# Miniprotein binders against a2bj90, part 63

Target 1, 235 residues: a2bj90
Amino acid sequence: MSRSARRKTSALNTVLRVVEVFASIQGEGPFTGTYSVFVRLAGCNLRCPFCDTRYAWSLEAGKPLGVEELVEEIARYEPSLVVITGGEPLLQRHPLNSLVEGLESLGLRVQLETNGILPAPARDEQLWRVYHVVSPKDVPVRVPGAKLHPSWVDYARATGRAWFKFLVANEQHVREVAEYVAKLGIPRSRVYIMPLTPEKLDMKELLELHSRIASLAVKWRLNFSPRLHLLVQLP

## First folded at step 22 (miniprotein)

Design UB28
Fold by OpenDDE base, last read:
Structure UB28 (fold): chain B 235 residues (1-235), chain A 84 residues (1-84)
Amino acid sequence: as target 1 above (235 residues)
Amino acid sequence: SEEIRKRAEEAIRAAQEALKEVIERAKKTGDDELQWLAKLAEIYLRAAARAFQKGDYDKAEFYLDLALQIIEEAKEMLEELKRK
């Protein structure tokens, strides 16, 4: 490989397209309640009809930021967790590994949010070391082009650092999740169900929906993910 | 297309009428779960209608289909409650 090709590959590994960086409370999954910096990466391989972050679907919606600059920006918030989300963060896998390396060097914990379409981290990736919340979009809600990559099940088994979070509306959806995870051999302890909340719910409706889905989580022996940020009116 | 828009509008209207009947029947049963399903269908059907008004037909279709599934579940529950 020419020196020019190595420089181009190195440059591609040092820049992320970022939509937004903000501090909040992690409202979802196993880290619910954690003071977190959210890094929303640009670009998505899905077009979920229910997506609240459609503005992140295009790579061009993100500003190019250097990994080092982004690490410094994140560190200023003194987060208890760095949540990397977006459209699909793993579309920027190479510079994302560099970001994780930088954050881990500061002793920061990292959690990735992914739709699970792209392969799980390999053992030689920095991403192998972080936590992952995989949000499949093929069950119970079916998004065209969504399919969970099997390697996420293997990664979860090998590391204990992955959880699966499913959007659900009713008991039928919870049943479908239970059947799906049983078929894949995903332990129920790694499964979260979360209310499918449309935009502009009133607080009463939002709370009742949370209550109903939480009751179903107990009934079906699954973990419950709130949308805590919506309940407490945080970003 | 205008035809797709018209069909979606008709489908939303039909779902609204079906939901109205389910809500009225659900109130008469006093069944909490059935009343919840009726409310849940209302939530998603309102989301469908809002999406439709914004010209977001993919979102409208998604929430309409979800509302229709819940309406059907509520109808099945109504028929089960009549047999008891």
Scores: ipSAE 0.843, ipTM 0.932, lowest interface PAE 0.6, mean pLDDT 94
Fold by OpenDDE base, last read:
Structure UB28 (fold): chain B 235 residues (1-235), chain A 84 residues (1-84)
Amino acid sequence: as target 1 above (235 residues)
Amino acid sequence: SEEIRKRAEEAIRAAQEALKEVIERAKKTGDDELQWLAKLAEIYLRAAARAFQKGDYDKAEFYLDLALQIIEEAKEMLEELKRK
């Protein structure tokens, strides 16, 4: 490989395709209520029918940003947490490890949002050190091509830095989640159920749905994830 | 195809009619859980109809199937309440 080809491959490890960067609160999972900067990466390996961020499915929907420039942009918000999300962030695994290294060097906490289809971080990756919220799309919502990679269960056991967040509509979905996590040997203390909210619910319907799913979480002894950003009308 | 669109429209209409019957029956029982299932089915069926109107057939199918499952759950609950 020529010196030019090696320089092009090294440059590919320092550039992310980014859809948007914004400050808000983390509305979901174990970090709910945390003042966060969200980095939405472009590209997804799924086509979830219920996806609210379909504009992020194409890699071309993202702008190329240097990792260093992105670290500086994030740092200006003084976040309590950096949330890496998107379509599927792990499609950009190499430059994402460089981003995590840069953010950790500033003492910033990082949380990844992933669909769990791609392998969990290896011990030699910077991604091994951060928090992960895995959102399986096989159960109960049965998205075509969704399958949780087994390494996420192993990662969760080894590190204690992973949680599993499932979309649910009713008690049957909660039962399917309970059976699925039991079969995989995922501890219930690491499982969150979250309301499957369609777009443009009114606040009354949204609150009632949250209440009903929270009651099911108590009944089934699972953690509840709100969609807090929707309840408080933040992005 | 125009035929696929027509079949999807007919399926949404059939689900709306089935849901209307469930809502009317649920109101007569006074059962809170059954009334919630009827509202939940309405929420998702409305999402299906909105997706269909936008030409988002994958989203329409997903929410239609979910609404139909909840309608069947509500019908089963109605038959259980009649036996008590």
Scores: ipSAE 0.848, ipTM 0.935, lowest interface PAE 0.5, mean pLDDT 94
Fold by ESMFold2, fold request of step 24:
Structure UB28 (fold): chain B 235 residues (1-235), chain A 84 residues (1-84)
Amino acid sequence: as target 1 above (235 residues)
Amino acid sequence: SEEIRKRAEEAIRAAQEALKEVIERAKKTGDDELQWLAKLAEIYLRAAARAFQKGDYDKAEFYLDLALQIIEEAKEMLEELKRK
């Protein structure tokens, strides 16, 4: 196989549809508080009623960017973490693996955010080596079409590089999450509950909701995820 | 359809009336968790109403259903406190 043919194949896997790239703080999950560059990929396989990023649902919302160019742009921010999010990033799986390869070659730490419908990475994928925060949308909120692919539990067990994050409103929801993760064999240490926050809460309401869900996390011996970026008013 | 829209509007209005009663009864009890349930229902019902006014009926229905569940939980707790 000639070098020219290898380059053509790489070019087909080197374009991503990107909605936005920006620096901020990771506000959710196990990496909360980390200086991060966010790469929001276009396209989603769900239409969650509570989604804060509906502008990323359509693949046409993204601008095509070359993976190599994107790696260089990300590197200029000097991030402590690169967060790949979206829509649903795994809809663009092949060029996403190329992006991860480029970021890894620079020693950059990568975290993927996914709704878990598409399968977990295979062992020979570059995505196998990065961190994943999986947010199933079939419990406790039940979004039509949502179903956690069972491979994510296998992946978490095999690698220790996946965590599961659930939006909850109250203790009834937390109970449902606890039952769900127990049934799937997901250890408590891998589970985060996060407050379901509608738009336009005032700061007092936002803080009280955080406080109440955090207290439930302690009561149920689960990890708590804030929405820190909302508390500190960052994107 | 317009029929579905009218029923959703009526359901939100009915929930708002039920919530007014729950808020007042919760205040009288002085119970912190009950007052929080009332406030939480108000938060989600407000989100439902806002989404409805914007024509986002899927979001409106999602938050309305959540608010109604919490209103019912609060009503059950009020009845339990009365029987004590």
Scores: ipSAE 0.813, ipTM 0.917, lowest interface PAE 0.7, mean pLDDT 91
Fold by OpenDDE base, fold request of step 24:
Structure UB28 (fold): chain B 235 residues (1-235), chain A 84 residues (1-84)
Amino acid sequence: as target 1 above (235 residues)
Amino acid sequence: SEEIRKRAEEAIRAAQEALKEVIERAKKTGDDELQWLAKLAEIYLRAAARAFQKGDYDKAEFYLDLALQIIEEAKEMLEELKRK
């Protein structure tokens, strides 16, 4: 390989397409309540009808940012957690490993949000060391082309650094989640159910939906994820 | 197409009529769980109608199907409560 080809491959591994960077409270999953910087990456391999971040579906919706510049921007917020989200962050796997290396060198904790379609991190990737919240789109709500990659179950068992978050509306959805995780051998301690909330829900309906799904979580012995940011009116 | 729009509009109207009947029957039973299912179906059916008005037919279909499933669950529960 020529020196020019090595420089082009090195440059491609150091640039991310980023939609937005902002500070807030993590509203969902095992890190709920944590002061976090969110990095929303551009591009998605799904077209979920219920997606609230459709503006991130195209790679062209993101600006190209250098990994070093992005690490410096994140560090200025003094976050308790860095949340990498987007459409699907693992579409940018190579520069994302470089970002994680930079953030970990500063002692920052990192959590990835993924739809679980792409393979879990390998042991030689920097992504192996971080926390992962996998949001399957094949159960109970089925999105065309969604299938959980089996390596996420193996990764969860090997590391204890993965959780699975499912959108649910009613008890039938909670039953389907319970059957699915039992069939795959996912430990119930790693499973979160979260209310499927449409846009512009009023606060009374939002609170009642949270209460009903939380009661189902107790009944079915699953963890509950709020949508805390919607309840406290944060981004 | 105009045909897809018309079919979606008719499906939303039919679901609204079915839900109205379920809400009226649910109020007569006094059952809290059944009244919740009726409210839950209303939440998703309103989301379907809003998506339809915006021309987002994929989102409209998604929330309509979800509302119809909950309406069917509420009808099954109404028939169980009549047998008691």
Scores: ipSAE 0.843, ipTM 0.933, lowest interface PAE 0.5, mean pLDDT 94
Fold by ESMFold2, fold request of step 24:
Structure UB28 (fold): chain B 235 residues (1-235), chain A 84 residues (1-84)
Amino acid sequence: as target 1 above (235 residues)
Amino acid sequence: SEEIRKRAEEAIRAAQEALKEVIERAKKTGDDELQWLAKLAEIYLRAAARAFQKGDYDKAEFYLDLALQIIEEAKEMLEELKRK
């Protein structure tokens, strides 16, 4: 067996703890509107008070699935994009790199969602080649322990494959985001602001909040991210 | 824990009372941004109250703090408008 074949065989037998796999529309960030398969990995290194997916916080919430089996399951959906999310997917970094290798071998595009606490991919990782939407939680929402790892900014500059997405409620939050990204050297073209949407907003409230945050995005010359799946009532 | 819960409940009620005044004053001004601030505070305060009733005190505190910041912003704007 060649070195590459040996690594591929070993990687495809590794195990991920997976909470759910489902098809939907990517509703946030630069790939908004794309037919996607979501892979929600178990485990998180944060306990955000506003988290919509608290059921994914514990590793025990995930079922062990072999990477090879998972690749085959994902492929059956014929997705335009595979969104790897969680919890925090980078807590399962080694088998995650194996999953990415399998998906890339089938020509599937992959996007990772991360809170950015763990380091950005190294050049020799399969994750180096995929897209990343990084959602820092230290500004403006100030979740304890949510320090963005500096390597994400370097990674974004080196590859052009990372974007930064921030939850905001109002203009004061947008100002904090603007100051934060300026200090870190993150260009505006890589920054998205997204409405902080609590549960059980009626549709009128949800639309108005979207409208107000979108207007702020224009005013501050930042990109706007909807939460489109909420507007169209998809998972 | 019980003392913390009582304080959180009182803080939510106090915020609800403050918000009622802000809503009425904002409506009288006719100012769109001020009326939106009042509505936005209402949205997050409602989220705080709902989380509190479900025993999710971390979520309740988060949204309460956010609502209070927006209420204060609205009050400052109301004072600014009076000076005009």
Scores: ipSAE 0.855, ipTM 0.932, lowest interface PAE 0.6, mean pLDDT 92

Design UB28
Fold by OpenDDE base, look of step 22:
Structure UB28 (fold): chain B 235 residues (1-235), chain A 84 residues (1-84)
Amino acid sequence: as target 1 above (235 residues)
Amino acid sequence: SEEIRKRAEEAIRAAQEALKEVIERAKKTGDDELQWLAKLAEIYLRAAARAFQKGDYDKAEFYLDLALQIIEEAKEMLEELKRK
């Protein structure tokens, strides 16, 4: 391969398709309440009917941004956490590993949000070192083409840096989650249930739904994830 | 197609009628859990109707199916409460 071909392949590994970068509070999962910079990557391998970020489904919805420029932009916010989300961030795995390397070199903590369809990080990837919140879309709500990749269970066991977050509506959904995680050998301490909230709920309905699902989390001995950003009206 | 739209509209209307009956029966029992299931079904059925109005049929179907499942759970609970 010519020096020109190697430079073109290296340049492709240094550009991300980014929809938005913003500062907020992490509203969901084990890092709830953390001052965070959110990096929403473009492109998704799913079409979830309940997705709140449909504008991120196409890779073309993102602007090309260099990894170095993106690291500098993130660093200006002085975040307690960098949350990499989007459609599916792992569709951009190669430049995402370069982004993680840049952020870790500055001492920044990184958390990835993923649907868990693509393989977990390997030991030689920079992504191996970060935190992961895996949101399966095969249980209890079944999205066509969604299946949790088995390597996420192995990664969680090997590193202790993965959690699993499930959308639930009622007790039957919570039961299905409990059975599913038991079958896979996922420790309950790594499992979060989160309310399935449709768009345009009023605050009273939103609070009541949170209360009901939180009570089910206690009953079933699972962790509860709020949608804190919706409750406090942040992005 | 216009036929698919019409069938979806009829399905939402039928679910609204079934939910109305469940709500009225739930009020008579005074059972908090049953009243919550009725309200939860209403939340998702409203989401289905809003999605339908926007032409988002995948979202409409998703929330309709979820609402119907909760309506059936509420009906089962109503029959259990009558036996006690």
Scores: ipSAE 0.855, ipTM 0.940, lowest interface PAE 0.5, mean pLDDT 94
Fold by ESMFold2, look of step 22:
Structure UB28 (fold): chain B 235 residues (1-235), chain A 84 residues (1-84)
Amino acid sequence: as target 1 above (235 residues)
Amino acid sequence: SEEIRKRAEEAIRAAQEALKEVIERAKKTGDDELQWLAKLAEIYLRAAARAFQKGDYDKAEFYLDLALQIIEEAKEMLEELKRK
């Protein structure tokens, strides 16, 4: 079977466990403000106490969707960006690579969101060519077992297509992030700090927390990530 | 389970009492950063209390620990201001 024919056959037969597909604005990280379609994959290898998407933790929360069907659904939205998130999308790595292949063949730009526990893409994976926002959970929020795989730093350096995003509450957390990224050799230009926002904050509190963390980002010469979707009340 | 719930309840109440003291002392100083730390501790302590009432003890513990860290930070700043 030819490489081209095998590729098309694989896409038709590959299945992903998908929790939801929806259009919104990317509210976090380097692509903040971009009209996006979100694909939330089922399954996670963490149980973060602050997780906003606990409904995606179980693989059984996902419905089986064929990759070709999913590509067609995504394309109908005419997105500027396709955000693949979850749970932890890399738990479904093989069919995920097939999805990326399909989306890229239509000229759609793809961003992956990952907790970085599983290794970065290899050079021969379709995932090698997409953007990645890596959110380590061991510092400063100290989720047990959330060790960042070192290949993500190498991948970021080799490709320029990965950024690192950290939840922070205060300056002590920002200091911990600064020490962590310096130790790992992650350049400040690739680092975002983002407010740790519990549920049910009123808008005054939400805005004030954003303002304080943004000021810290400037002080520490790090990038600031809002949670824009919360500020504008989008999913 | 009942022991864990009772210990968590007592810890949250103790943190709430400590926070009331910190808020009052911070207000008297007029220091913006100290008043913000007090408010920030209140935000996370409310999140802990809410999670506790829902039986989400992992979330409650996470936000309680965070609130306690911030309360301690505020207390250290209050002591530093007194020594000056």
Scores: ipSAE 0.860, ipTM 0.935, lowest interface PAE 0.6, mean pLDDT 92
Fold by ESMFold2, last read:
Structure UB28 (fold): chain B 235 residues (1-235), chain A 84 residues (1-84)
Amino acid sequence: as target 1 above (235 residues)
Amino acid sequence: SEEIRKRAEEAIRAAQEALKEVIERAKKTGDDELQWLAKLAEIYLRAAARAFQKGDYDKAEFYLDLALQIIEEAKEMLEELKRK
């Protein structure tokens, strides 16, 4: 078979451990408001105490899906954006690159969500070409073992396709984020602060927390990320 | 273990007592930011208590520590407002 035919067949034969596939609105970060299909991959290299998707921590939580089958399922939704999330999607890096290849062959725009512990994409990876929202967990929330890999800053500078999103509760946290990104040389234009929202807040509490963090974003000249899906009660 | 559970429960109750005091003092000041800090501490302390009831002690500890930091911030702000 030709090289292109063999490569397509091999990419479509790889398997991902997938927890769920669903349509919703991207509620966070630079693509907030976009009609999206979410692909939640199983497995995580962290056990964040505040995690709202703990059901994705174990690889056993995912069912095996072939890349070809998954691409077809995603395409049926006709998404404006494909959001690959998890757990930590980069734990399944090799088959993930195959999925990205399949999605790109259909002209679909892809965004990855990652905690940034594993290295940024290399130039020869399909993941190099897609968008990334990196959510470091070492500052201000101080999850043990959550150190951001330095290659993400280099990747962001080289490509312009990565942004950094931080959970914050108050101004002390925002100050810590500002110091952290300044030390790493991450420009303010790539930084988002997002309210740390525990479960079961009522709408008044959600709105006020959003308002307070948004005001801090303006004060500190950082971008604000809502958790829009919570405000509009979407998954 | 039982000792860890007992200490966590006592710490949450102590934080709830401290927060009640902060809420009352913050209300008397009429200061918007101080009242917000008190409410924010309540939000995270409630999350800690809920997590404790479910046996999720790591989540409970995380939110308790956050609530305690915010309570201390509010207490410092109360002292600063007295000096003014």
Scores: ipSAE 0.852, ipTM 0.932, lowest interface PAE 0.7, mean pLDDT 92
Fold by ESMFold2, fold request of step 24:
Structure UB28 (fold): chain B 235 residues (1-235), chain A 84 residues (1-84)
Amino acid sequence: as target 1 above (235 residues)
Amino acid sequence: SEEIRKRAEEAIRAAQEALKEVIERAKKTGDDELQWLAKLAEIYLRAAARAFQKGDYDKAEFYLDLALQIIEEAKEMLEELKRK
């Protein structure tokens, strides 16, 4: 069975384990501020201590949904961007490629959020054509087993469709990020630093942390990512 | 595990005591960076204490380690200022 024929057949029968689908604003990374539909897939290959979405770690947290049904649900929101997140969405790689094909057939723009442990898309995958925000967890936050797959750097260079986003607390963390991306050959134009925000910060603390990390981004000539949805109190 | 819980609780309390000293000394200097470091350590230590009370010991350890690193950074900066 040809690669093209297999994809069409798989889309008709493919199921994703989905935790939630909702409309909001993309609050992080290069598409900050965009009216988006979020699709949170179940399952994660990490157990990050700072994770805000622990309810998505287990595959059993997701309800099985057919890809065609999911495409129709997403389309009803009339999104400007579809954000596929999770857990780690690449754990459901095969049905995810079917979902992307369905969304792109409707002209919908897609962004994937990933921890980058699994390899970047191959040229023959539908995922090759979408945007990716890669959030490595080995530096500076040092989550065990969270090594970035080197193919993501090659993918970013070949396609221009990947960016790298790092959680940082202070200048020492920013220095570590700068050294890490230099070693990997990731240009600073592809790098975002984002404040590491614990739960239950009041608004003044949240703004102070944003301000300090944004100043560091300017100082180190890196892009700054807010957590805008927290600042404006959206999901 | 009562023994592990007690040891973690003592580590958090020790960090809280160290932070109180750093906050006081930072305030006396009037130095903006020192006061920010002290506040940042307070933010993460509070997150560690809250996670500990919920029994989330991995989160508690992560934020405690981060808070301790920031406390040490503040102490080093404070000593540098005193040497001038």
Scores: ipSAE 0.857, ipTM 0.932, lowest interface PAE 0.6, mean pLDDT 92
Fold by OpenDDE base, fold request of step 24:
Structure UB28 (fold): chain B 235 residues (1-235), chain A 84 residues (1-84)
Amino acid sequence: as target 1 above (235 residues)
Amino acid sequence: SEEIRKRAEEAIRAAQEALKEVIERAKKTGDDELQWLAKLAEIYLRAAARAFQKGDYDKAEFYLDLALQIIEEAKEMLEELKRK
């Protein structure tokens, strides 16, 4: 490989396409309530009809940012957690590993949000060391092209650093989740159900939906994920 | 196509009519679970209608299908309550 090809490959591993960086409270999953910096990466391998971040679907919607610059930007917020989200963050796996390395070098905790279509991190990836919340899109909602990669189950078992978050509307959806995770051998302690909320839901309806789904979580012995940011009107 | 738009519009209207009947019947039973299902269907059907108005047919279809499933669940529950 020429010196030019090595420089081009090194540059590709140091730049992320980023839609937005913001501080808020983690509203969802096992880290709910945590003061977090959100890094929304551009590009998605899905087109979920219920997606609230459609502006992140195109890679071109993101600005190219250097990993070093992004680490410095994140660090200025003094976050308790860095949440890497977007469309699908693992589409930018190589520079994302470099980002994680930079953040971990500062002692920052990192959580990835992923749809679970792409393979889980390998042991040699920096991503192996972080927390992952996998949001499957094949159950109970069926998004075309969604399939949970089986390596996420193995990763969860090996590391203890993965959870699975499912969108649900009713008890039938909760049943389907319970059956699905049982079939895959995912421990119930790693499973979260979350209300499927449409856009522009009023606060009363939003709260009632949360209450109903939380009751189903108890009934089905699953963890409940709120959409806390919607309840408290944060980003 | 205009045909796809028309069919989607007809499907949303039919769901709205079915939901109206379910809501009216649910109010007469006083059953909390049934009233919730009727409300839940309304939430998603409104989402479908909003998506349709924006020309987001994938989103409209998704929420319409979800609303229809909940409407059928509510109808089944109404028939069970009549047998008691």
Scores: ipSAE 0.843, ipTM 0.933, lowest interface PAE 0.5, mean pLDDT 94

